# VHH binders against Putative uridine kinase C227.14: the designs that were tried, part 16

Target 1, 235 residues: Putative uridine kinase C227.14, of Schizosaccharomyces pombe (q9utc5)
Amino acid sequence: MALQVDAPDVSSYDELYNRAVELLKHQQRVLIGLAGGPGSGKSTLCAILAKAWNERFGSEIVKIIPMDGFHYSLEELDRFDNPEKARALRGAEWTFDADLFYSLVRLMKKITDRELYAPSFDHAIGDPVVDDICVEPKNRILIFEGNYLLLNKPPWSDACKLYDIKAYLPVEHSVARARVAHRHLVSGLCATEEEAIERTDRNDMINLTFVEKNMVTPDIVLQQLRLKTVKTSSL
Short names: E, the ipSAE of ESMFold2; O, the ipSAE of OpenDDE; V2, 0.75 times the mean of E and O plus 0.25 times the DockQ between their complexes.

## First folded at step 6 (VHH; framework vhh_7yz9_2)

Design d8n (from d8g with K56R R99T; at its last look DockQ between E and O 0.60; V2 from the best seeds 0.00; counts 0 for: pae E 7.4 > 2)
Fold by OpenDDE, look of step 6:
Structure d8n (fold): chain B 235 residues (1-235), chain A 118 residues (1-118)
Amino acid sequence: as target 1 above (235 residues)
Amino acid sequence: QWQLVESGGGLVQAGGSLRLSCTASGFTFSRYYMGWYRQTAGNEREWVAFITWGGRTTYADSVKGRFTISRDNAKNTVYLQMNSLKPEDTAVYYCAKITYETGDFDYWGQGTPVTVSS
């Protein structure tokens, strides 16, 4: 079942694009903080936007920097007062290295003429990969994407002050729940559907609510992608 | 207060090698980019190399292929291996750490002098 991503609802994404391009007339680099709770589809959206914009510019002008790269490593979680809890609740706000994230955002804001690096997250190993994402001077639009990018709590809120554009991708809870549960199952994080649902409810949905209740006012609210299910006709 | 202490400078003949060390204290070393700068008499300080958290390195064109920056987080130490030294490399070398607020590298050490004789 090939998920054909329908053309993004042109209005909010175009607005985001236009705002970014307008800023580029006056500054070397634009930082976009794109927040969305678990299951919001933010990663997919960012990928689509990056591709579209890069094609439009004829260069890799957009670089995505996922917040996932800033998870505390499993080893670091083991150093917490309650390691079991830390691992169980991985994905919660406090299980990310917010200080490191803030440091990187500051660097990306200030240094535009040199290569910088951001961490990625390897889902197969379940840990970040340090310095895995290269940010080049040609990358003039950086999209930071993550759950907690617009939190009203430091140091997230401090990083938020550095974004030129604060974008939020809302999601219906039922949609988020289904997406996240499915992800847990498909990724092998959970062995059964029941386990996946339980994890989603106890962790991810709580995190979603947390994001919604504790976020700064975004500059732009983005619409969800409309996915057209193309029925592959059985040849 | 954070401190950077450079060592390893000295007199070396052209084509020779030297290894500089910088020991850091007073901050979480592993969470900072580190770098080396050099300054000649009467000239502005120029960056030589820097190294990221994960060990990604960047070099000035003038030293690329000859110098290697590295770090040991367990020892709070950054190194500069200088090979194929040239008289033009003669300078005081300073260790520096990144300041996130400005994106600049700050150096507070006394530096270590390197003299390359022809």
Scores: ipSAE 0.758, ipTM 0.882, lowest interface PAE 0.7, mean pLDDT 92
Fold by ESMFold2, look of step 6:
Structure d8n (fold): chain B 235 residues (1-235), chain A 118 residues (1-118)
Amino acid sequence: as target 1 above (235 residues)
Amino acid sequence: QWQLVESGGGLVQAGGSLRLSCTASGFTFSRYYMGWYRQTAGNEREWVAFITWGGRTTYADSVKGRFTISRDNAKNTVYLQMNSLKPEDTAVYYCAKITYETGDFDYWGQGTPVTVSS
């Protein structure tokens, strides 16, 4: 991926950094919940921030834990009342194992002196991989990132009480729609642009709107990235 | 609601082995992170080992290479295989799970005493 960013307004990124560093003076671990809807670019932003902050610290002080690893597996979705609907609408809040996610946030907040593990998501097989992300004591800043981290619905809302900092990355709907539809097309999920747009409107944009209307108040609203050329991998 | 029952403790000579078991009931065992702690008289409980949902393990330095934590999700059971036991391993051993309601492991039951004689 070739990522180029216009000279962005970084005041919100600096605010996030400064608050995290100040908290590290008083506690071993700082938890950041970073939410953004489908197509917001939250994963790209988190990667950029982690790289920059780790370089500044001279160590891997930041670890990213994507919510994607907490998807129910395809096997688990097949045990739902309507498996066809569950697979078709994967990405909706109820297709994630929120209880498992909340359990992890509690664990990472409490236990800071040994290795712990989180699941990841393997886009090639379209399924989670258990215990794929190792969190070590040196990882004093954990960025949890995902669509529903600030959702005002238990247990997501219970996890919000544990984040030290709640951050939100908004996205204009036209931008999100274009990004998500493109991703569906290039990934092969959809054969045509018309199909990709229809799927985006029926699923992803509904999820984006749901998040926007049902979230707790963030501590920081982050500035959107401006990318000169978008070259991202499929899911 | 949820219960953990430890067993398998006893008296053993230094250099010997014991296998502790912890049987869980009242919850979906395979979705929980599990651990073992131990406590000697007059001291706080100390962490011994953890095992993740997917079976990855971590150990305290004092037991690394001698103890093995494992789980059998079909039997809702966590084990602690304790080899090359030393008198310093004498303690009451407790198993625990993390709950959705708290960020702490639950210490359940009375524990299982282990005494290692020289």
Scores: ipSAE 0.017, ipTM 0.506, lowest interface PAE 7.4, mean pLDDT 84
ESMFold2 (binder alone), look of step 6: mean pLDDT 78; pTM 0.795

## First folded at step 7 (VHH)

Design s21 (from d8e with E101G T102D G103A; framework vhh_7yz9_2)
Fold by ESMFold2-Fast, scan of step 7:
Structure s21 (fold): chain B 235 residues (1-235), chain A 118 residues (1-118)
Amino acid sequence: as target 1 above (235 residues)
Amino acid sequence: QWQLVESGGGLVQAGGSLRLSCTASGFTFSRYYMGWYRQTAGNEREWVAFITWGGKTTYADSVKGRFTISRDNAKNTVYLQMNSLKPEDTAVYYCAKIRYGDASFDYWGQGTPVTVSS
């Protein structure tokens, strides 16, 4: 039995698209906060949505702003009260510069006629890249994506008031665990499958549970990308 | 907590130049947008210029080409170089660290007055 990724279920994605397009009739910029825990597939989904919507509009109307750009740098973590703990638990909510994130959401909602910049995250270096993402006036739909975007805790909760649409991508725990552990192994972050599982359980799965327990109610719940099961039928 | 102290304002003739400085203080220096705003008597504050941690800049149309915002991260200082000053640039200039919360919390400084004579 093999699994393949089919075209996404259009119902929840079309609803998200139609809500955004309707809002564009009345405002220059639409902000979408798209949250999901580790292993939910948010980044993959966002890339698919951006490509599809940009094609529909015939222009780069969509810009994705990953929350990952808002990690505290390794140097900044080393200035924390417990640097060893900060490095070990990197990815936990408190290892992100949430105030900077909220400030940029606020500016990007208010200033639509000028270029603004957001950081990205370079996984090879393991640090944010300052000003790497340029948001232009033509980018009328901004998709912010990240684990903690819908967190019911200031300043994340304050950012929720600024999103025009709050979207959530749920994931089954077993699926998330498998995806994250595989990523840790393939990326070389962990040398063995056992180490990858242990790291995933002590950090990523705790973060997933934290998100699920502490989020505000989303406006729309997105379906996972459809996986097609290849069957050998004896019928 | 973060504190911002502005300096460099004063009286200047039309066509002249002034350089405003804003020094930030605090135990941990975070990567924020820094900006300059201005306010005339009886009017709301308006933004003048923003600068990112990496030095990317954005300007209001009224000052673009005349004003330059810059920063020295090692000194925790933001500058506004104002050239070709006009009487309509007369205002109290405020330094702002962009942060969470209501817009009122963007302003940390006391302001520095600038008067441009005809």
Scores: ipSAE 0.342, ipTM 0.667, lowest interface PAE 2.9, mean pLDDT 84

Design s23 (from d8e with T102S; framework vhh_7yz9_2)
Fold by ESMFold2-Fast, scan of step 7:
Structure s23 (fold): chain B 235 residues (1-235), chain A 118 residues (1-118)
Amino acid sequence: as target 1 above (235 residues)
Amino acid sequence: QWQLVESGGGLVQAGGSLRLSCTASGFTFSRYYMGWYRQTAGNEREWVAFITWGGKTTYADSVKGRFTISRDNAKNTVYLQMNSLKPEDTAVYYCAKIRYESGSFDYWGQGTPVTVSS
């Protein structure tokens, strides 16, 4: 990638990398819980980090496990007491299988010498894909990423005790709102900018505020990337 | 209310085979990993095999190539086919639900004893 990041934007990422590398000297696997609200850019950031760190190590040492794989399926939402509300508010904390998420975090922390499987999420179909992510022994750094990973509520809070590093990516509300609204337009969920903004305000922005008000203290606060059209700077 | 019931254990000669069954009731069978563990007197339980929702399997080195885990979701049952049994396979075998639920992990059955004579 022809990308550069501004100093001080790199300092928090270097700290995260250095902490992970130090832990690898004394344990087979490092678990990073990387949280950020809707529109924070956490998925893009995680992809950049995984690519950069895998290049630095010369192997696929990093595997990303998105929380999105743990959505209840559309079929499962249709069995809720209010299916219309469940579909309309999909993305709210209660529309995820948090118990399954915590179960797999625990399993992946304990079993490091064999293949384990996690679901992914197919945005075209709008449903989880069972067993789509294979975690191998070579994947010594697991980055779990999602909105609710640092939530101070069981079992999310219990999963927080299993992460070696808790990282948080904050975002300004105006930036998050613009990014999410743009995504709703591009994906065809909304026909106009006004409709996209309204949808974003009624769901995504509420979720962002919920995350900000109900999270445990992170170990590292990551800075937003300020990308330039130049060579990558080892992120 | 929630339970796992193991069956199929017993006495067998070295080199023989046994099939263990575990039937689950009171919870959603297909939404979690199922596993087999074993325990000898005075030792901690050790895992033997796991199976995922999609039927992906993982085995402990001590049983790989000899044991096969499988599941039948329509019957809410998980199986452990044990071939080429050795005296060191003698243990109580436990079925486990590998899922956090209602404040607890690793919901266990009562166990089924397997004795392999030399």
Scores: ipSAE 0.538, ipTM 0.774, lowest interface PAE 1.5, mean pLDDT 86

Design s26 (from d8e with T102Y; framework vhh_7yz9_2)
Fold by ESMFold2-Fast, scan of step 7:
Structure s26 (fold): chain B 235 residues (1-235), chain A 118 residues (1-118)
Amino acid sequence: as target 1 above (235 residues)
Amino acid sequence: QWQLVESGGGLVQAGGSLRLSCTASGFTFSRYYMGWYRQTAGNEREWVAFITWGGKTTYADSVKGRFTISRDNAKNTVYLQMNSLKPEDTAVYYCAKIRYEYGSFDYWGQGTPVTVSS
């Protein structure tokens, strides 16, 4: 029997998919830089796209490389000139190892026939996990996702020259604020809603504004993920 | 300010083995991908093997199964164990730190020559 449920409308992103598939006719690997500020939903969107496109293609053609893996570790932040400020403002552009990020983007563009490794980020530990993401030859579409991917500042701007497609996911400030504050509360990072809002305002919202003001022009501007009603028992 | 010092090259008969060593100084060794490249006369420098911070390895097809790259972060040293050597392995071998910095990619040491006789 047919049931009606809300599900992600992936067809809203078919233009991005079709651009990537067209490029695959000319090259072994396509690099998509997908940027969005904190609370934009880019990580959720990327996970949904990878699943849907891998299913559509019939293989694991898509691999996601989160920028979050490139945080400086807590130990490294403690070696900064102002460790307390570095920890308090973690998530700001300067708390990421942009040189390492650019290095791995370049390697992944040039080396398509071998395994390469990227770090992930473990939110429970609060630190990067070295070599946690394996990129294989079968991964012909790489989606790099992060706040600062399209930043008009070296070496982020140099990495932009390596992406085949620069995609940007805008978000309304009130929506971003609510999402990030909720995340801080649910994760236990903040004990109260008031604490969560205050933390969001003094860090995440500043980073969102910074991204919006300092980005290179994207090739495509993405819509926020929408839901549509589907029948689940239809084959 | 940084330095890479290669050693262990020399003359060896086909089927023999050599271990190349590269000692690093002037940078935080454990933060770098390290690699070995080689250059034969008349050809561009080609990569042979990479090793990540965590010890994951990647090899060129021509050496896979015969060469092993490893690192000792406490000694700031990367190694290339070369087994079952062939005349076509004759080259100058370069240790490299693989990272964007100071406006450039991939920084090499002085090189160590390896000659494999038939």
Scores: ipSAE 0.526, ipTM 0.771, lowest interface PAE 1.8, mean pLDDT 88

Design s4 (from d8e with I98Y; framework vhh_7yz9_2; at its last look DockQ between E and O 0.92; V2 from the best seeds 0.00; counts 0 for: pae E 6.9 > 2)
Fold by ESMFold2, look of step 8:
Structure s4 (fold): chain B 235 residues (1-235), chain A 118 residues (1-118)
Amino acid sequence: as target 1 above (235 residues)
Amino acid sequence: QWQLVESGGGLVQAGGSLRLSCTASGFTFSRYYMGWYRQTAGNEREWVAFITWGGKTTYADSVKGRFTISRDNAKNTVYLQMNSLKPEDTAVYYCAKYRYETGSFDYWGQGTPVTVSS
């Protein structure tokens, strides 16, 4: 008897895909800025979409460039006026090198005929990894994803002028709060659920509210990822 | 005052080798992509090679396998090792820096001429 299992339903994002592919008929590269606050699930969504869209197109047309690679390194944060505060509030907008991010968006928009590189973030090291992401000419859809991509503050707002499509993934505050607190607990950053919630409220939820109050208008507001039932074979 | 100073150009026989250097000052060298471009008389400058701030390299098809770009961030210097030179490589070679204000590799040194003879 066939088994039925739940799998991500990427069809909810077909309009975003179709917009990007239509633009590719007229330009060499399409830039998507995909923002969502802490706990929105944006990184997971982007990974699922890139896999699905690359399979659908039949090549690696999509490349993801996470904003997390643009954290100031721990070495750089140690040179701040208050290094302890900078480390404690890592994840806040000012702990990212926004000028470097904007510079790279401009470079990727302008130079499409050769390999370029972007940094990533390695959670095992806890720091950015230089030149970890290779962007090739065949990567004609670039998805930049992060908390602050649509922030109405320079240079983030300047980068918004370069995205062909501005997408936003909203999240209910109670869901975001629970997700982030859980991550703090399972990662070992916090020892108890109460400590994890307190940290989430004093840092991550402030960052989420800051984004919500200060964003440019997105072109597309995305829905949270849903599952759909698919059939598989069984023994 | 930003400054890029190229050196190491000269005359070389076809099949020979030459190493160009570019010393930078007045900016945080390690935070910039660097590149080499070249220009023949009456033509626009053409890209030769890029090197990222972390040392990854990318080359134009016409020089791949023959030229090697490298950098020494401690010495604020970018290099171009040019092997198996051809007369078609004759040009003025320019060191270039990515400029945030323009979003392109358009800040240049004075150039160093290279002539490859038959």
Scores: ipSAE 0.038, ipTM 0.574, lowest interface PAE 6.9, mean pLDDT 87
Fold by ESMFold2-Fast, scan of step 7:
Structure s4 (fold): chain B 235 residues (1-235), chain A 118 residues (1-118)
Amino acid sequence: as target 1 above (235 residues)
Amino acid sequence: QWQLVESGGGLVQAGGSLRLSCTASGFTFSRYYMGWYRQTAGNEREWVAFITWGGKTTYADSVKGRFTISRDNAKNTVYLQMNSLKPEDTAVYYCAKYRYETGSFDYWGQGTPVTVSS
């Protein structure tokens, strides 16, 4: 499968870059909170931005910190009042350790001269990987990315006060639904298109709507990148 | 009802060693950073060492190579092994937890005094 980015209009991304660069003149570290619902393409966008900006600076100035690392583990979910519901609705806001997320955002804003660590998420194992992401002093731009980063609900709303830039990547519902359903098929979570659509509607689309209705106002609204799919990716 | 209890401070000769302990109660402590800070009279609290919930460590330059931070998650305890102590290490040492909970940040212990004689 080949996805190609065809991005002739990047004015919102130029704005994001220019704001971050200006802030770097006056502070050691810039924190960007980049939110988008499931299927928005935020993880892909963040990877593209990090690569492009790191190339421009000639060093790894950008480090991405995914919110996904802050899932409660399967073992932790099993200690919830309703473990079956917690596992079935994994990905909902309340299945993340928001207090830990906020704590690390605060720490990474304050401590810029030493190594700090954040968890990642291993989709093959289905659990967070402890200390998998190392944030170094050279990482002067941190891009936090996730569904719930801009929620107007403590402690997510408290974390919003720490971001230097709040960015939001909106997505059309039909596009998000198609992308998420395709991902469920490709990953093997669902065996059929029908099953993939049903799963997407029962969880991911509910989460997308929740994000849209409960977010704080972003500083920048990002445009969707134009993506080309080669015919081998036509499913 | 978070509580951090430090112990192990005291008077020691220059070149000597001390091991500080910090026991946490009222929470499962493996999902946050733990650290040691120190404070001398008239100065702000100075960071000494951090340990992540997975055991990765970071040290202030002033103590690197002499101090070792470790944790025993089963005992809810963090340690600071202090070797090759110098008079400049004289301070009250504080254990700290980096985790937001219910409107509050970083929990601090009561402190344990360390005096290093020349």
Scores: ipSAE 0.504, ipTM 0.744, lowest interface PAE 1.6, mean pLDDT 85
Fold by OpenDDE, look of step 8:
Structure s4 (fold): chain B 235 residues (1-235), chain A 118 residues (1-118)
Amino acid sequence: as target 1 above (235 residues)
Amino acid sequence: QWQLVESGGGLVQAGGSLRLSCTASGFTFSRYYMGWYRQTAGNEREWVAFITWGGKTTYADSVKGRFTISRDNAKNTVYLQMNSLKPEDTAVYYCAKYRYETGSFDYWGQGTPVTVSS
């Protein structure tokens, strides 16, 4: 019996959509800061929302800007006082260029009538790709998504002041742990399950806890994506 | 102290070309968006073009297809190649640095005058 994976129910996110659309009546662009720790599913959620909302709007109204693009490059990490530590703990808050992120958020808030660019992150290379994301005037809803977007620490907290909507995606730690470990293994970042688990516990789970303890109050708390299991009643 | 020094302005005939240069100092040039603005007497300064860190460019509609902004990070220089110049392009042209503190292009050079004669 092929489990027909029904399209995810995005109705639970209608509140977020409605808030954004309401704001668009009075402003040219809406900035959404969507935070979630490692393994929260924020990237997947954002992709689903962007697709759904763009379809609903009839245009590419939503653009996603991942925080991952703002990692310090490997070369930049090598310039740190302890390069080995910097590489080992990549993904921690201080391994991102928060100033660059804040600056770009400011730019995108102020300039709405022209094309702007943001970096992406190439996981295969393990480094950001400069100017890889094009933000156009038609992109009136920008979703910034990342671990530290709602962090109560400058300059992240300064960026938070620029968001029109602060959204948080909570996750159970056990779920996050499993997801992240799996990702590390599948991506080839870790060669063994043991290594994947160790890395997850040493880095990602610490980061998750850090996010949870040090975040500003969100405007909206989002639910995890639920796959509608259509129980086919055995006729 | 930040410095922006424009050069290359002058008198040119309609349909002619001019290349402006701006040399920057006092900051890590490669980490900033750079732009060109222009201003005529009695009017507000208007945006002309800007260029990202990686060299992506954006233009005002009035200059699109005629002007090209570029940068050489090794020389700390941003350029504005102006082709097919029109009398309405007559203005003082200013090199602009993006400021992280303000989130805007609000630091300018002294400007270089461009006059396009009909």
Scores: ipSAE 0.386, ipTM 0.738, lowest interface PAE 1.4, mean pLDDT 92
ESMFold2 (binder alone), look of step 8: mean pLDDT 83; pTM 0.831

